# VHH binders against DNA primase DnaG (dnaG): the designs that were tried, part 39

Target 1, 371 residues: DNA primase DnaG (dnaG), of Nanoarchaeum equitans (q74mb1)
Amino acid sequence: MAKFAPVQYKYIIKAEFEIDGIVDREDIIGAIFGQTEGLLGMELDLRELQKQGKLGRIEVEYKRVGNKTIGTITIPTSLKAVETSLIAAAIETVDRVGPAKARFRVKEIVDVRSSKREYIRNRAKELFVQLLSKTAPDIEELRRELEEAYYSKQLIEYGEEKLPAGPLVEKSDEIILVEGRADVVNLVKHGILNVLGMNGINIPKSVVELSKRKKVTLFIDGDRGGELVLRNLLAAGADIDYVAVAPPGREVEELTNKEILKALKSKIPLEQYIKNLRISINNDENKEKYKELLSKVFDTKKAIVFDEQFNIIDEKPLEEIDKLPSAYGIAIDKILDNETYAKIKGKYQLILALDSNVNAQERVITLKDIQ
Short names: E, the ipSAE of ESMFold2; O, the ipSAE of ESMFold2 at other seeds; V2, 0.75 times the mean of E and O plus 0.25 times the DockQ between their complexes.

## First folded at step 19 (VHH; framework vhh_lunsekimig_d3)

Design V5 (from Q1 with Y32N; at its last look DockQ between E and O 0.66; V2 from the best seeds 0.62)
Fold by ESMFold2 at other seeds, look of step 19:
Structure V5 (fold): chain B 371 residues (1-371), chain A 122 residues (1-122)
Amino acid sequence: as target 1 above (371 residues)
Amino acid sequence: EVQLVESGGGVVQPGGSLRLSCAASGFTFSSNYMYWYRQAAGIERELIASITRSGQTYYVDSVKGRFTISRDNSENTMYLQMNSLRAEDTGLYYCAAKSYRYGKNPQEYDYWGQGTLVTVSS
């Protein structure tokens, strides 16, 4: 096996030098350590970093031209970008090698991981001319990675949150809002350029503000996760005009061109989508379980928590609702109000209540929804 | 007290040879780069040869192949073997020792001898 560094390096500092004299190799390395000693504090002392394995061996290549020594150094580092940049800047302050005057200049800092992706992309273009036929699942994953690398360069960053976006988001009067970067890449690949992603976890403030200025179509996956995204957006105050849904069991990031266009053409107004959800709940396989749980808690002044199989785990009076464990769901003999929701927020995925005056992030099913 | 004492200069005919010595005291000889400079009448002092701590050498083109610099760290002495001497080699030959100390208060050390006269005549 080829020799590898004991730690995985993230960056390589490449610097050039010119020295006004003939010097020993050891003095070039010694000058770098000696003239940066104490400059960046103990945490970034080069000798200590090397002992810790965070800084690799300094490699020196040089030639002698008359009474001058001219060459390059390379320094691998596993440090983060800021720390690597500080070290690179400190190297440029080295102005002596032994008794000789010297000049050091950093030419580049190479990101080791980005270089691998760039190499793969360029080589893959050459191979794609050969038009190889698919015979294994691994080829599909590799193709997806190559396409992600290529189309990622066409994305822009939007807002303070640096959200992934297509290049036409700011110019278009309408936007298509998706959950994450992979969704944005897939839509851009298929020519949908007015698309904006949400980083996949938070409702960005920039999205809420943009939704008040532009017509927004939320394009969600064809599973239960899409419903949560919509609920969170509405709770954050976003102004969503339409909803488009991927086919059942499909994610936006994996759709073909035909599936994307069909879903977008089949978008419906938000109000209609919400009405359809209520009708679908009434036809839900678990509707009778919801009725059963609500009937068990009705007029008892209690709350019950239940698991994914709808088995009751615990129950307590409403006054002790905060003492109930986290679980799949909770049913309460009360209208869900702000006070009650504050006590149970984030503990359950499903809330069954008599009625609701709260825009909860969790799915809420009430007597009105199932009657 | 730091001292660099050159010796071995004198009068020699063209084509002749001389061996210059530079005896050092009062500093750590092995930590210094060592140099020979030459000053001809009416000309500024110019570097003609150098030798690093580990023995790497440099020569100016006008003496390359004719002069040989060497050092003996156990004797704290540097040498210049001068062969095939020419009239233009006439001048005052200086020994120099140079080093640099890094740190918050960096120090440049630059020691010089008094010189030894070499005359190539007739």
Scores: ipSAE 0.644, ipTM 0.901, lowest interface PAE 1.5, mean pLDDT 84
Fold by ESMFold2, look of step 19:
Structure V5 (fold): chain B 371 residues (1-371), chain A 122 residues (1-122)
Amino acid sequence: as target 1 above (371 residues)
Amino acid sequence: EVQLVESGGGVVQPGGSLRLSCAASGFTFSSNYMYWYRQAAGIERELIASITRSGQTYYVDSVKGRFTISRDNSENTMYLQMNSLRAEDTGLYYCAAKSYRYGKNPQEYDYWGQGTLVTVSS
């Protein structure tokens, strides 16, 4: 048989209990498994975790005082702090052992491998009140709330705009720029401490000024929103040195440690990213459709709107562009300027124009882009 | 159907002894905690002794040292040996079985006998 690796426990949950009756030790253990079954989902189910060796043997010590059983339980885990805290909180919901009423309270969670015991106790205590007062929420929502609360305390504020930042943003020669607070929290969670967030489309002056004196890597989502952030930064005069991109369909705030490190290792110079973007447009399977739509409107003084299959839905003179319905995209026979953009902002996902003088939040493809 | 049938009650002089039996049927006897309750005139039922599935026992102070609870899982029977009986031990003695089921449909189960009368005459 394959060798089983030793399980290295990271935490020990210590809880006390009071039971209104004389009970068997095995029924105390059975109540813990039975009353937490299904409460935390399959990944954190205590029976499953014990079978996997991620929970150690539950040890019970008790004494009998009259018709009561009073004691403590000890549960070793190899799980991380957040998951251990969730299990500890779930144990406090056990209210019966066999036929007897019971009360469980977590006394402490001991850090076997480090001196971080005081921090974990303070954090876990802070969140117990939240669990007591909430209607039974989804377990993934609870995990996210605990993680966000823990790592939010490690952020600092940067600049007059009080931007969310990791603690090393001022000391580092290089910074990683991300769109928002959730991105900063996720990167700090995974050990990236020289990170700075901003207010998305509203580019902070502090970011522009910082970019002129430090090496900046912009870490963006792989969708249209990420490209818009880059466009706005460049228009504001920011000096961006590198771009790192989340995997397609993924946002920076949701990436795993491996995905973050891979994206940062694969960062490319800004100039190369812009070239690759132009090449990608030329190889887009819909490139010929973009050319066809632009050629249809060219020199007509009209705009046309189209669906996701590039079928024309409606067509009107440019003077009536505000009367066109919302759709997947619009093609216009003019340079996209601020006046025209104000009339179509938010109505389309894709804008095809002869050229562009604006930094639109939607994707804009011009004649220059498709050559 | 669940049945608990007490027997062995009767009239006894102070200082005497009685052995009560509780015959159980209709459920898995060995899976239940078993209890003796006593009801004296004008008083609510009082737990006087209990025995867990593994044989751990509890007695109220007033009977400790004089009464012995036991169970025979092969015979589905619980016993109460009562020695050194006193006038205050007079009452109706009930057998009870209690359980609690966890899971999808949690339930508390209480099964009771009809009682057997013990009279300790002065």
Scores: ipSAE 0.569, ipTM 0.877, lowest interface PAE 1.9, mean pLDDT 84
ESMFold2 (binder alone), look of step 19: mean pLDDT 79; pTM 0.787

## First folded at step 20 (VHH; framework vhh_lunsekimig_d3)

Design W1 (from V2 with T57E; at its last look DockQ between E and O 0.64; V2 from the best seeds 0.00; counts 0 for: pae E 2.03 > 2)
Fold by ESMFold2, look of step 20:
Structure W1 (fold): chain B 371 residues (1-371), chain A 122 residues (1-122)
Amino acid sequence: as target 1 above (371 residues)
Amino acid sequence: EVQLVESGGGVVQPGGSLRLSCAASGFTFSDYYMYWYRQAAGIERELIASITRSDQEYYVDSVKGRFTISRDNSENTMYLQMNSLRAEDTGLYYCAAKSYRYGKNPQEYDYWGQGTLVTVSS
């Protein structure tokens, strides 16, 4: 039942063909649809695209030279450059029309509104040839690689750190902040141009400064890494207004258009997100184990290291904390400060402390967090 | 069972005419490109005329202007009208049918008749 508004064609694919026989026009068109079926997935299936109005009527002009049919085809499309280039490459795989052998070659892809973009056509041909040589090619991987190459050229650099950004970062009053370059590329691909990336979990000064001038929505992955990014931003003094979270186990760089829009529409104020984190800790199945370990070190002036099963491996007085072995986690009878963190940084994945004055890269759970 | 049955061959004098027929059964005639081939003594079988599903005709130079290929989809029959026959037209004439379909699932077989003999003698 879906109804689409008419869209203007953006590209015209022009291809030449040579057919070793006399064939009907309808069979030339039929071969193009039939032999490309299934090559590009359901979203780029030529019959489906024509039904949706995204692919125009295939126009065929030809002449007969002896027992050969030689001519050209013209296909208008409203698709983007990458998708148009993939379709053009698929047409070059057509090798029969009816009972006759055939050869197709794309001569050009005309940009109706601007100059031609030959680069993406050549790249699509190279990747499509590789796809045809594999027994079980992954079309999504091919599409991602081509999109990365294409959209990465549309990014700008922001700030002294030369951060990856969409072209509208400076002009927009609102910014979507993401972890890295791949996230920026994915959002730009889906038309979100007021996006700014960072260099991973290390927080650039340009990001902190921008956050004080503009409304910022932090768009993070749905796993533990996303929470670390937020923690680091807050410790650096960034002014984050909203948080949007990818579905559990998903990364922002891999999200579909629908998932991106849903996550951004479902953004919540920072304060509410922090409240939700506290509730999540309360429902953590290991909460009682955290409480037991903190209780065991409380008022002992010691630190205890433990494994993934929360079995105690070793314990020492706080003044000897640097002599404890690396392990899954450590519990300390102290407020985690910079001096103490310097002695344990990188040795543990989880830190249990009475309180924290440090934005550690590891997860920190305090008495306040578990009450 | 697919069948292609040629008829209309025989002995004629130079300058004479013959009309060959190829009656088809066992397949959807309108889905096939149709062909006439000729095999003269000591020579490999050669295409001489073809007709597409929409009646587009092809002829080799040696018969162009003298032979006319046609098809009647309502009767599942292809014809070859042979005029101004010459001794060099002597040979065994075969009809063939080849599907317009191409793809993983379509039938790959071409169909052939057994041939009908044409002898042009003075």
Scores: ipSAE 0.527, ipTM 0.858, lowest interface PAE 2.0, mean pLDDT 82
Fold by ESMFold2 at other seeds, look of step 20:
Structure W1 (fold): chain B 371 residues (1-371), chain A 122 residues (1-122)
Amino acid sequence: as target 1 above (371 residues)
Amino acid sequence: EVQLVESGGGVVQPGGSLRLSCAASGFTFSDYYMYWYRQAAGIERELIASITRSDQEYYVDSVKGRFTISRDNSENTMYLQMNSLRAEDTGLYYCAAKSYRYGKNPQEYDYWGQGTLVTVSS
């Protein structure tokens, strides 16, 4: 078992402290673990991270000046920049070492692999101040905010509209199309680099042109009603090959790596997606039957009731319309107005009329609708 | 019940020695930082020496080299050996025990004895 095997460290947190008393070294280390416990959640708990080998040995150097202990803490970590910054910010909340009051201040976070230290330090300070506000976000939201800031720097701009995109969008034969910038950031965070975002239902011309050159998978939220976005894409002439849907009640921008991969593996061809949905394809197969029934009542001053097979059950003059039996549908030789609708409301599922002045509960088909 | 009981005070001539004891009960002695404080007439109580859980010692300049703090965890007792006593060492000497508990319900522990009088007079 290799819980204590060496791990390549990516960052080193350096913090200074001033303690109002003479204290033992082990109590300095104990205060760091004890006062951050539960603050950042279980996956960023310092004790657990050390057990997992993701935090190195904590080095403490100090001197004693009168009745004070002053020194520095060095904490190596193999965590990513975002998690390291959260831990660094949490260390500044340590205000006791044993019985003595203490003050901790993060001096710097050193990037072992690169020299981009200033971005991480400045951004972590800004987000820590945000956490101290009266209504601080919960830890998951803070992680999302830090990750968004970090990964947004890895995006490129695509097209004249300067759309948010992953760095491989032009090179890849296939792209994943998402609604907005937050979705792009989340996919890039999880290693999906051939992703392109747009402005939701506002369809950029660059998206339409790219869709004609590459295979496109549209990746939409689970229950947000992405049907309108797809419809607008198709109306604009975009060539969408597949549709992937986030799990029910989930948004693409918040998905885990496993959820993203599962949704993309479960993508379906556009034609099958349209068939599976209750999207109204406005080619009612009974159009000719509606025409026939309306033609039969036209200029007769009568109404005709019919069954689900469109067989006529009964007919009467319009003045006797209330005497007709309930049925599947009714066809009338007049404009559907409030007076007439009051007499037939609830008796039929389908109303055929010359025109309508009424917003009826039932399905109404007029001469204009069937041209 | 937590108790800190000082003993060993008394009247001594300048240049003399006294050994103060602080007997502790009602808590786990080895978990606490231990302190000696002194209060002279008309002034605030002041820290004069301390000893950590791992025997790290602190002394104010006015007693350094003359006083020695120690602890015996097996006897639950802290000591202050006072040598080369001076008139300005006259005062009421207090024993204190301090600790802190981290967690959801953080707690500061700050226990005091009632003091033992030391008088340095010719």
Scores: ipSAE 0.729, ipTM 0.924, lowest interface PAE 1.0, mean pLDDT 83
ESMFold2 (binder alone), look of step 20: mean pLDDT 82; pTM 0.821

Design W2 (from V4 with S31D; at its last look DockQ between E and O 0.50; V2 from the best seeds 0.60)
Fold by ESMFold2, look of step 20:
Structure W2 (fold): chain B 371 residues (1-371), chain A 122 residues (1-122)
Amino acid sequence: as target 1 above (371 residues)
Amino acid sequence: EVQLVESGGGVVQPGGSLRLSCAASGFTFSDYYMYWYRQAAGIERELIASITRSGQEYYVDSVKGRFTISRDNSENTMYLQMNSLRAEDTGLYYCAAKSYRYGKNPQEYDYWGQGTLVTVSS
């Protein structure tokens, strides 16, 4: 494997040096340890970190140019980015090696995961060429799998909940909040790097906290969108500034680059989005029919199924809801929860309920929606 | 008492050879980078050769191939073998010792010898 670092290290510090004299390699290493001692506290002492296996062997490559020693050091670490950056900065304070004046400058800090991703990319290209010369499987499916593997490696974990995130979520003043990992991968694939996913967790504390210090755009699915997710976020005290909606019938995880950019550019302030939801229901020709059906089922402990003309087809107690036939719609005398939705999923196009705790794929209209 | 004592200087014909010694006492010799400097009449003292603690050698171009620096840590002595001597090599030759450590106690100093005279003339 070409230029492949061990998977246990996260970063490699690369620094250049120029020394005004001929010196021994051991004194270069000794100067690094000696002149950084005490600068970063006991927990980041370089000798101690090396004993613990958190800092790899310091590799030194150099050449002599007249009475000078010029070269590069590399230091692998398993430490986090901030700790690695502190160590890199401390190395730049080294100004002597043995009796000679020295200057150290950090050239780069290499993310080892990026090196592994580069290997995968190159090898996948070779294998793909071999595949084309033998047989012709579905190339589009293979391409998608290779892209997924490539871009999923760019994600970071955010917060104690280990939420999927793009690499710029901390640095950006604005973030884009999406429901899950697949959404994050798709946005990162298309260059949106300030994205954070909620990964199916009840509203994460880290999301609420982040929303109070950054501008947040919630990016939800088009027709089966995250209206429930939005309600739960607001109830948890999250500070949502804008809402972006995927095109009708589309999910965020499947959008093209053009669709993503258009949706984000067309984002709406939160209060306007809520107002639009109320206006849309008020303009529905069937609003009074929804109200009538909900009124008929209210406080009956029953569910009613109906056709496209809103004629009642069948009626059963809520405990027998799975025995109702498929139809255009169903009205239920309860809050739509996961258990109930599992029993009716895919059987109806329209669900009328008292309220909803479910992000259903079907259209859901609640009492709040028809007020 | 720290001392660096040079010896082996003298008068020699062009093309001749001399071997200089620098005997060290009063400090841990193996902790020091060792140097030979030369001072000719009317010019500043200049480095001509050096040797690291592990034996890595450096020479200025004017002496490379003719001079050989060496050290014997067991005898606390540095040497300079000078061959193919030229009139331009005439001068006072100093040895110097410089610690591998930086920022030690203020009483830590670079050490210098008194010099040994080398004269190359007919």
Scores: ipSAE 0.551, ipTM 0.866, lowest interface PAE 2.0, mean pLDDT 83
Fold by ESMFold2 at other seeds, look of step 20:
Structure W2 (fold): chain B 371 residues (1-371), chain A 122 residues (1-122)
Amino acid sequence: as target 1 above (371 residues)
Amino acid sequence: EVQLVESGGGVVQPGGSLRLSCAASGFTFSDYYMYWYRQAAGIERELIASITRSGQEYYVDSVKGRFTISRDNSENTMYLQMNSLRAEDTGLYYCAAKSYRYGKNPQEYDYWGQGTLVTVSS
C-alpha cells in the first residue's frame, strides 16, 4: 500500500537491497546509520537529521529467499531535493549488513505532492465505477470536491516563506496578488497561472521584493478587509500598480470564471483606488462635523449640500431636494427612503440622514453612526 | 584470545542423533552471528545452518527438518541438534562467529573453531 507522508515531508527515498545472508531487521537500519556516519558532514548526518525531525523513521520491508534477504527501505525527508539526493547516493555506498555483504540501489525519490495527486486520481476512478453499480448520490458535489483536490496540487511554493503560487508566477512579467491560499487555488482552477498568495495581512518580504520587479495587480475581496491589506502592503514598501475588487459581498475564493475575468478587466490604477480610499477615511475623521451638519438640519424640514471642506453651498426645503446642486455631500432632515434616494442618487459622495431604509451605493451616515 | 570449542561429535549409526555444542570465549557472544559449516572429504566447507543475534534460524535444504540450531547467550554457547543422520552427513563440523565494525577503521571479524568429526556408518 502507498504511504502518504505528513505535510512536513517533501520527499520519500525508496531503495532496494539484496543481502547475502539472513539478518536481523535492526541490523539493516544500523548498517545504514553506521556506514553513512561522517560521510556527508555533520549537517547531513543521518542520526542528527533524525533528531531534528528532518528525516523520518526508516521503514524496512523484506523477504527471505534461500540464504538471502531481499527487500526495500523507505525514508521520508523534509529536506530539499539536493540534500535528499545526496543522502540517497550515500545509501548506495552501504555494502554490509552485519557480517553479510549487501548491495543497495536507490529505486526512486518520490515527490510527496505528486504521489498524493496520483492516488486521488486513481481512487476517484474506482469510486466512480462503484457508483455506476448503485443509485447515484450527488455526483456534482463529488466532482467539485475532486476538482478542488486536484487543483490544490497544481500550486508551487514561492520564496522562503513558501507562499502559495501558480506555476507561472516567476516567468510572467505581470502577477496577480491575492490574500490567501484559497484565492490562489480558485484562480489556478480557472486558468490564471500568474498568481501569488500571501499569509493574510502579514506582508512577506518575498512579495515586497517581487513587486519591485514585476507589474502587480492586487485582487481583493469586496469588503473592507481588502483596504487593510493594501495599506499594509504600501507601508511595507510594495510597488502595486493596479487594484481589482471582487463584486460587493463576494470573496475572491468563491468567484466564477466570468466574475474573475470581469473583475480583472475592471481593475483600476492604484492612484485612483487610493483617491477613493482617502475620501472614505476623511469621512471617518470628521465625526464632529457630521454631528454639526445633522444638528443644523434636525427638525427643520430642510436639506443642505456641502463641499469637501464641509462649507454649506445651498439649502432648500425637503420638498425641493431635487433642485439642490451636485456636491460632495448632502444632509437631510428625514429617514433616507427609496423615494428620496431616487431623487439624489449619483449627485453626492456622502449622505447624512436621521436614519436609512436604503442600501445606497454612496456612504450614508446616520445619527446612530455618530452617537 | 578468541576461542571456539566444538564438542559432541562421534560415530553414529544411520538414523541416529547427535548434539553438537560450540562454546565461545574472548568476545561478546551476543554481538555475533553464529554458523555451522560442514566439510566432507575432498570438498570445501559448506554452510549448513546459521542463527542471527536475535535467534532467527536458517538451514540449507539438505538438513532442513532434521537439524535444529539454537543459541544460549547467557552461556555463550551455540548448539546443533542433528536427527535422522545419513551417511552423507559424515564430515568435519565447524562453528563460526562473524561480525562487522563500521566506521573509519572498518573490520571484519570471522572466527572459526577447530571442528568436530561426525561419522555416520553402519
Scores: ipSAE 0.706, ipTM 0.916, lowest interface PAE 1.1, mean pLDDT 83
ESMFold2 (binder alone), look of step 20: mean pLDDT 83; pTM 0.826

